# Designs tried in a protein design chat: VHH binders against F-box protein At1g48060. Part 4

Target 1, 365 residues: F-box protein At1g48060, of Arabidopsis thaliana (Mouse-ear cress) (q9lnf6)
Amino acid sequence: MKPQEEEEKNENMARKRSKSSSSLSIPLDIATDIFLRLPAKSVVRFSCVAKHWSSITTAPYFTNSFETRPNLLFFFKEADRFFVVTVPKPNRRPNESVSHTSSQILDSYQTPYPKHSCFTIKTESVHGLICFQRGTKPIVWNPTMRKFKPLRKPDKSWESLTVFLGYDPLERTHKVVAMPCDKASDECRILTLGSADQESWRTVKTNYKHHPSRGNRKNNYGPCRCINGVLYYLAEIDRHRLIGKFAFLGHSNVKNSLPMWVLEGEKKGEWSTYNFLPLSHYDRRLEFHFKLIGITNDGELIYVPNTVFKTFEVIYIDPIRKTFSLVKYEGVADKGFRQRNGLGEDKPLRGIQYSPNHVETLLSL

## First folded at step 20 (VHH)

Design Y4 (from V1 with S30D W101F)
Fold by ESMFold2, fold request of step 22:
Structure Y4 (fold): chain B 365 residues (1-365), chain A 122 residues (1-122)
Amino acid sequence: as target 1 above (365 residues)
Amino acid sequence: QVQLVESGGGLVQAGGSLRLSCAASGFTFDDHAMAWFRRAPGKEREFVAAISWSGSYTWYTDSVKGRFTISRDHAKNTVSLQMNSLRPEDTAVYYCAADEFGQDDSKYYDYWGQGTRVTVSA
């Protein structure tokens, strides 16, 4: 072959590559599979840069199929800013009863903090959403998509209410449930998120006139849990309490056990009590520096520090296997984090709220 | 009777400046975040800038960061957008909007102005 012919052939190949590099055609099924394997943050970024990718990642099939492992959210207010941090759940080591590890945060961001909003009265994270209240107005939050959706009041006449968040796995929809909490009632209001119709509350009768019991505001827990489309919550009927399935958490110096009430023998109507070892059993030095804030879906107890200043450590305890895991999370509370976010370096982070069991969801509110 | 009334639009040459203003009435201004959105010819409405209810926190879309400044005046119930180093790509109708959260998606805003046109000539 002659040098001139090779030069022309190489030039033609370069020109053909230049033309073909200006357009890419990827089958929809392959693109969908690629996007389903990306972190939520990456999917959001790709959706912002191309309309056809946004069509894939916002479709109901994709958002219903996209799912990440449960994580711990923590968030706090500073002035009119709302800081949100997501930290990963630690990996378990089957043969290790005590573990001390370090981990990076998964995400952090700031968002506006609306005046008069109270984030201390909130639901658990349910399939990636959290609901809280501004007075009697429920507000749904998707921390992954960084969006808030205020809902219309369930009833104009209600002076106070409790909001629950549930998920129907058959319909694959979230339900917001509101009940009056200042008087006994046999009615509640239910709203289905993401309906094609206008958002509307429907009235549902309950079997008894009751009101939900107030949760422990100090630890920022609601007294409810949604399991396989069934909402379990504490309630009162004629001055007697209804007890359902939930983890009853206390912040106290109790050395012997922590109370938890579990409905057992559902067909028999029997109850049992499970006793779990206190934090001091695993490490006495930690007893007065950590507080219990919740339990993972896998049954692990979650302890967070009373004060978050320069470091952020979380303790996970499996009360059945009796394992202890302390994780130091890097990239939060430290000097770098505070400088990037315009936070003071000489004082603890204040007013921290936690939401365990958060999965990332691309659901558009 | 919520009203958002924009003013300050007009024709400018590239590299020039404009200051948009939005007068707000009929709601509690001090409880709301304020935002500016814009719609270029043939494009969808897009987020430009927002300012928190207190005025202490501002956020911008990347294409205007460093060139545009949002501010608010609680005594006058106004929000302003100072636009410097204008480019032909900034040509759009600019809308003032209000919401309690100040989110960057237009579907969450219930209160909108009628818009003011900004044209940046090459």
Scores: ipSAE 0.113, ipTM 0.603, lowest interface PAE 5.8, mean pLDDT 73
Fold by ESMFold2, fold request of step 22:
Structure Y4 (fold): chain B 365 residues (1-365), chain A 122 residues (1-122)
Amino acid sequence: as target 1 above (365 residues)
Amino acid sequence: QVQLVESGGGLVQAGGSLRLSCAASGFTFDDHAMAWFRRAPGKEREFVAAISWSGSYTWYTDSVKGRFTISRDHAKNTVSLQMNSLRPEDTAVYYCAADEFGQDDSKYYDYWGQGTRVTVSA
């Protein structure tokens, strides 16, 4: 529910000096509704201008109710700076099978980046957060609020681990999960973000001794997905590869074990494979210029350029409906962007990482 | 034992200049971003300036941009803040801080100095 908020501070000031300058007021409910309809960058700007508005935009009710559409986030490092760009997803219901459009970026910024960190070892974007790691120390990133939060090591004795990020939709909390990746184990560590004890890892026992399969880290492939409070990831049990899963639903006081279900392809009938048509089926000129980086929550394949030089174009393919959409994004990679950011004009942007399905979140880390 | 020792504070008239210095020891200086924060009377600590671990990038709060310059010397393990065109509103205790990220929120900094007082008279 909404806070029982009386502007007692303002009333106390009025008692001491009754002659006030202005008193036009907006009811808290109306102000909240107005802020919920604004873009995240506008909400952040208003929070910086007035402490009263910051109280509204940081409240749990507002943070949990803030709705945004999923977007494509891309980012890269140059020297010790971290560059972040957010681009909008194209319209979901095109009238034509082939579309070529142009769009503006939604946001771009740069921030410092810690030494010895590898941003290619990261989770997917899960309800607006991304987690990467420096060695065995997880680092949570909120791209919307432009903040990094390093966490304590999950276990001092683990020399190698994999970090996953999940979201419990019933508790409306993010969970960071760490597993050893150099040996099979039936233990993992879970930390709930947004608790009073941000550095408290708890031990959870899984149903099977396993370890996560290593993903292809150089291709920015994540080894996992979190869907409706269930984390799906590739795992290995006794040299057999399978899909593991954890359910987070409503387990604020999770016990020493979590449910884990295993699906083996040849013995299970609940999974199927789908062979997507290659990019060359839609436009044969593109075969050598674009690479697949992921899939939207709506099932669209996302292809990005192998190199980003003067233009930035993204291809979205619905493999079921057989639709093709190419979007050229303005305001990135061009001369203006490079000059504003101190980037060279005669070389491609390098080391770009992508996070599809990114939603904006106002969560304070 | 980590130590950050500030120096260079004092009394100066508005429009004047001061140079603050911070000597660092007990940690790997070259792996950390360095920052200056300040605490004005009756206020919480606020971010002033930061410099990346390599020294290649600097950033400032809006109110000091163009007037203050942060720099670092990797050979001497020092961070400096050159403060020009000082205003009475710059009056505060200035703190040197170190962290791996160099963010503008004080809760992310692991190491802090004792502070040096700067007073700017009109």
Scores: ipSAE 0.040, ipTM 0.548, lowest interface PAE 7.1, mean pLDDT 73
Fold by ESMFold2, fold request of step 22:
Structure Y4 (fold): chain B 365 residues (1-365), chain A 122 residues (1-122)
Amino acid sequence: as target 1 above (365 residues)
Amino acid sequence: QVQLVESGGGLVQAGGSLRLSCAASGFTFDDHAMAWFRRAPGKEREFVAAISWSGSYTWYTDSVKGRFTISRDHAKNTVSLQMNSLRPEDTAVYYCAADEFGQDDSKYYDYWGQGTRVTVSA
């Protein structure tokens, strides 16, 4: 039985029992296992029915175990509404070099859009959370729980800042890191989420004064990565310099290949260049309709359409094995989706942002 | 100086109606979502209704849907809660609140009023 089919069976079984059962008791360990197999929307629905179920789904063990299933998140603004859609990553098919498949979205919802928030400069998804900012006020977002948590300004005197999000696997906590970005500084602020004093910033000094990079608004890339408790980010020291170990995924004006700098060797940190075949190699007609937005944890390049009108298709390319996969996701951008959400049928969705490698998390902000 | 001032509370019989009003000052009203929360005797504060900064979208807790209507007036900087078909379980102190998002948890709200008492007699 495949994981998708098992999850659907568990959802149906849980719904039947929660709706029809009144005198039955379920051992706690079995209830926990059932909930761990359900999608996040089902867990939230059942948690609202009874406090006993809520205590299971909010426990640290459950929330940590739940965060192991990566997806692609995309979101966009229409009027003063913010739309969020989660789609599953397709399974790898080592026996097929080219595939065209169809899949359902996992979840979609609307939420109010703050008047002056900017979502184009944001962190990548880190263990299910995303951080962006309104001016110098960081805002943490849990897309699974559909909650935003504004944080205190890291420093009242900073005119601008860059926010990073990391995760400490030993403490099992998220860290929010803020640095001033207009001038070189050796000070940063760190805040641990989920602590009793989660609004308390502490000051940490770095070895050198530097300028962190924020990313490019137009290309929708995040400014950093957190790998096994180490935050890697782009920065400058007085002269234009890169610091530390990092993975850099960029675009080039070269038509034949896309350069990417990757980390080689765990301890040495030397850089190398890998050249990937352009999208036009696989299909020349796709070249003008899709753009690269990132890479999966498994090493697949992710291309999304420039325009999302009536269909939503995503291309996944394994550049090492040279496989091509196109997935059409049902339940978004189509007529039914637009009617249910009060969206116009005559214009494409605009301003779409993407966050690859998003895991669902039940963490309460 | 931020102020949210509620009015319109009082005693009403079950099945009756009441209109709460909240006057806002000292902050940029047009940039904030507005909400009503309530605290019943012996209970914790709970979400009732919210309205987006533009006024175009509203949210309600399930127990008041179809009976309560939230609205806002940008010219007068006020938010109102029209409460119809009142029930004894609606008895509570009602609080006006503001934040940027209009979320359903009181911990996310920056600005609060002092509250107005609503009592629904059976």
Scores: ipSAE 0.047, ipTM 0.541, lowest interface PAE 7.0, mean pLDDT 70

## First folded at step 23 (VHH)

Design R2 (from V1 with S30D D105E S106P)
Fold by OpenDDE, last read:
Structure R2 (fold): chain B 365 residues (1-365), chain A 122 residues (1-122)
Amino acid sequence: as target 1 above (365 residues)
Amino acid sequence: QVQLVESGGGLVQAGGSLRLSCAASGFTFDDHAMAWFRRAPGKEREFVAAISWSGSYTWYTDSVKGRFTISRDHAKNTVSLQMNSLRPEDTAVYYCAADEWGQDEPKYYDYWGQGTRVTVSA
């Protein structure tokens, strides 16, 4: 058998090996559809496998189309790490006035946290992003992507500032808004995320000098709410007029009633005041152990434990329907959770920050 | 002036070991996560390993897990990468980097070393 036939066989085998990588190129449209149906975690994993998949998952059309159910996200700091947990909001049971159920967590992970960083959430979860501050620098966080983007100081001269996070539904962009909070000012700085000039703060003047509220560290929610692309926040004008209705964030320690402001209708500025029954109305014992952190998009009040030790239960109350739902989330704070995460068994989880109505986004920061 | 100076690179045979070191100066070392990145010929810079500011938390890219160990010395302001069971695919220029946040993406790191070359021969 002549040496020439062996070379042709080797070239044909090399050519056949090169042809057999029939890269089953899933059409882009099909791939897109598949990815839109996958959990965010899976999408991220797939994006790491192939560049072409990454190109799909990072494209604006995909990121804008990727929608997840609103869930409860919370995180807490331990040493130089913080732990992030996502738990599902239970389905409403309109026919049950009182329910006790259990649920599994959706996701849990740990990530590094820098030394001396401010842990307090400064904004609500807005289309999957959360903002907080380290000193005078805003930080944007994507919990899904586990990425932090520290921003430049909005103004070199500002000694104290507050940060808001909004979403512009028309432009489909996140906007970070910064204002001084140590003095009345008509100056705002706006940074648009995802823009080519992501590092530039645009100056916008407000109609009035005002003093925006910095919020209280004890409050789980930032001092603002983004509703349909509009930022609502608490501010003081001339020390006499509080301009800014916090939708849903009135932590009134009022023992007998829970006042809430609700934006009604499609028209801007139509607010209704509701007086809801406090948690003590449902169970007096629970009021001492649970605190209100917010309201779900579908109108349920969310109560979380003051202290989380061995179990994690959340109470959902529909104040209109007067339904009570206690959900025990398995896999949170229990022995298994602590062991897996290298946490001590004898210490409560402290400093938990909560983000209700959190959706996942694949947006690259 | 911020300086990160890598050392310890060289030629090693497959299966061998190297220890890289990075000396940091000009910034608050104890406030920063430290990381190693590498760039192979014709490839993009990729994350290898990182260590939190306290040293209590370490994480690695999957390909080096179990083989590489990152550590830091607060007294000396140094970060080290012990590389065991080296493979030809580990051949790269290795860079030391500092980041307050300790992230995997190079774009988030403010301080970089000049790099040290590691060559693993078959």
Scores: ipSAE 0.161, ipTM 0.593, lowest interface PAE 2.1, mean pLDDT 82
Fold by OpenDDE, fold request of step 27:
Structure R2 (fold): chain B 365 residues (1-365), chain A 122 residues (1-122)
Amino acid sequence: as target 1 above (365 residues)
Amino acid sequence: QVQLVESGGGLVQAGGSLRLSCAASGFTFDDHAMAWFRRAPGKEREFVAAISWSGSYTWYTDSVKGRFTISRDHAKNTVSLQMNSLRPEDTAVYYCAADEWGQDEPKYYDYWGQGTRVTVSA
């Protein structure tokens, strides 16, 4: 049965189960529509109030339909706490070359932080999930649900590995890909999230032996990007830097071999390097205080402060239109924020990691 | 072998107090958040309280806030739950659990005690 048929069947089963609870004053379709329009936080709250709401919000049809605007998520560790903040991406103002605006935060919370854990982002935010690595074990995080899912080591024999997070748009599933990085290898492990056997790693072989890059700690997105079901990542073959390509599309029929292609950057013209104007072009004073963390889906460069003290400002630059937007986010890092979160006033927020283009998902891990 | 052994349960009158204790062994206690869960008759296991690995951070389910206090002793590898102003609705089997992450859902906890029964009479 095609994944779509199973989804329809599951949707129909979910609809049938909802008919039996005579006590729902609101029809399922209406309830669904209402929930789809609510903030994720509100949906989660409602789900905690009644089982019938939870049944709706956890249903695949709902989770797949729940769409949010891409926002900027950032997080930092303080002692044994993990602080997470979501701020809205401002709307583009194409008619304004320079703008200064203020915005409120969308969400802020804290969660316990494990001892001896380093939560360096290994993957970009992929359909609402973020992947970390603790040693040789991947960790999948849903910021919306505030849940962490440690995964088993992909291979017991692997001493060093890198992990990637992708999304298969056909199967509508997240997939974690793990590869050894201490030696050239053609072995890959894939774990599909949400499957009944979520703890099982599938072995696949690549067409070539390579060393995938572990990424740079300074890189908030890790060394990979998932685009339309294809995972792009940096790798080395015989000391040559390459871009690996791993396609998730159509995996249902593909035996234990996933075609992996190496994209050679300069010669095959498939990858273009864009030189953007430095931040100093817009304001020289900002060059030393802000760092580039990424690009929005709509093509704006995102600059964040090197150090966050009392205020939190983000700069969005459209390099094509040459627009500059500075957004001050109220309630971040200020006295009120610090007091609410039990943070000191005399210290900068340290170790902030950023995840642009973050969408919320209600996926249960 | 990992062991979590709860103690301190019993019968208490409404408004009374109990102190539960859990002794942990077989794992690195100082690296784990500790939590208390409870299962009332006919209900699912629910989160009650947790304490971070360092002990500096504690959190509670809303229904027990202000009444229950979780603490830990690193030297003794124990976690405790002081329960004050007990109510009949607090009647449950209380379980000690350990998790490196300190999450609120039972499914994330790998280590569980056998539980201790708390009965609060009206």
Scores: ipSAE 0.538, ipTM 0.799, lowest interface PAE 1.0, mean pLDDT 84
Fold by ESMFold2, last read:
Structure R2 (fold): chain B 365 residues (1-365), chain A 122 residues (1-122)
Amino acid sequence: as target 1 above (365 residues)
Amino acid sequence: QVQLVESGGGLVQAGGSLRLSCAASGFTFDDHAMAWFRRAPGKEREFVAAISWSGSYTWYTDSVKGRFTISRDHAKNTVSLQMNSLRPEDTAVYYCAADEWGQDEPKYYDYWGQGTRVTVSA
């Protein structure tokens, strides 16, 4: 199956929330504004202490607004511990073409990590969730709520599969899609999260037999993206060709120029390629110390250091406006962080995975 | 065929100590996190403590931190909960549970014991 990119003009629903005037209570729209400015962990704590506050944090207006604050998530494994760090996306300054700033991390935690699991093969973050797979068993992760939910196998007879994660904005539900990847197939399985007491996989046929791209540590399930409820992914239809249509193809190695496939003019059936300026154009000294890991929803390229030892810096480049921003994040990788977390101080952090565009979500798995 | 068998419950005075034990069989013990949950009268099961598959990492609910210690013995396939400075609020049926992740909600656990009663008198 090849999801189509859809662009629909959304109706602007003008919903006025009633503001009650009371000397003893806070109106919902005022309380909502206060809660939207708090970190997610604070919102969860306040939800536990009052039903009125809980109704605010579960209202669609609040959850939609809360999910519009994308962050960069990074995580790594050390022995049987799984470390997670959330850093904020830098504020854009329209008047600056070059920026060097410092910022604090938003959150960090550690949690158990199952033996014989691999987290290098994962989906991108989709509306606050990430999906891993352990063999043929998908595992959904909500980093905000710090929960993992293993799902039942899509098919007991499949020996190999690729998992994708999508979000249906009309139903407001996440979809997990599984495809066999050891042979060409026109069957896939789809599971809707949170919509039934007994979540079940359903079978869907695609128009053509194909091989989805396999994930690896450098390709992360292969390039894929969910846009407006349509999943786009790399696949092979004929054994001799890689189909690049309907896919945003990125390169992880930054050396000279960085091609990026952008779907333009779907009605024309054409692909466009853009050559973005390399990192060395903005600062020659950084070329050999940073690597490209992705792009923000706002179109900024994200570069992370090849090695994270005592400091953690991230570079954001807007390739259209040709702006450059370097952010040094405090509270991670340094001696204090390592001591608090029982990490060694004599070697770099290893096996770091990144998920750009992570929004916080209070969704209960 | 999977079995988790708790033992060590009983009556104890406030401020006293008690050690719970859970014997595991029928699954690969060394690959699982182990946890203790409890249910007080009229309440739902709540998380108490968990220990990673290797035994190197432990975590606790706030109300028991500093008083309870979870440990595991890979040779005997057992997990233990040492409970010190017990309070009447700790009175509950304590359940042993196993899961690969060791998360703090009951819905994530694959295997459960039948429970052992702990009563803490004032």
Scores: ipSAE 0.049, ipTM 0.535, lowest interface PAE 6.2, mean pLDDT 70

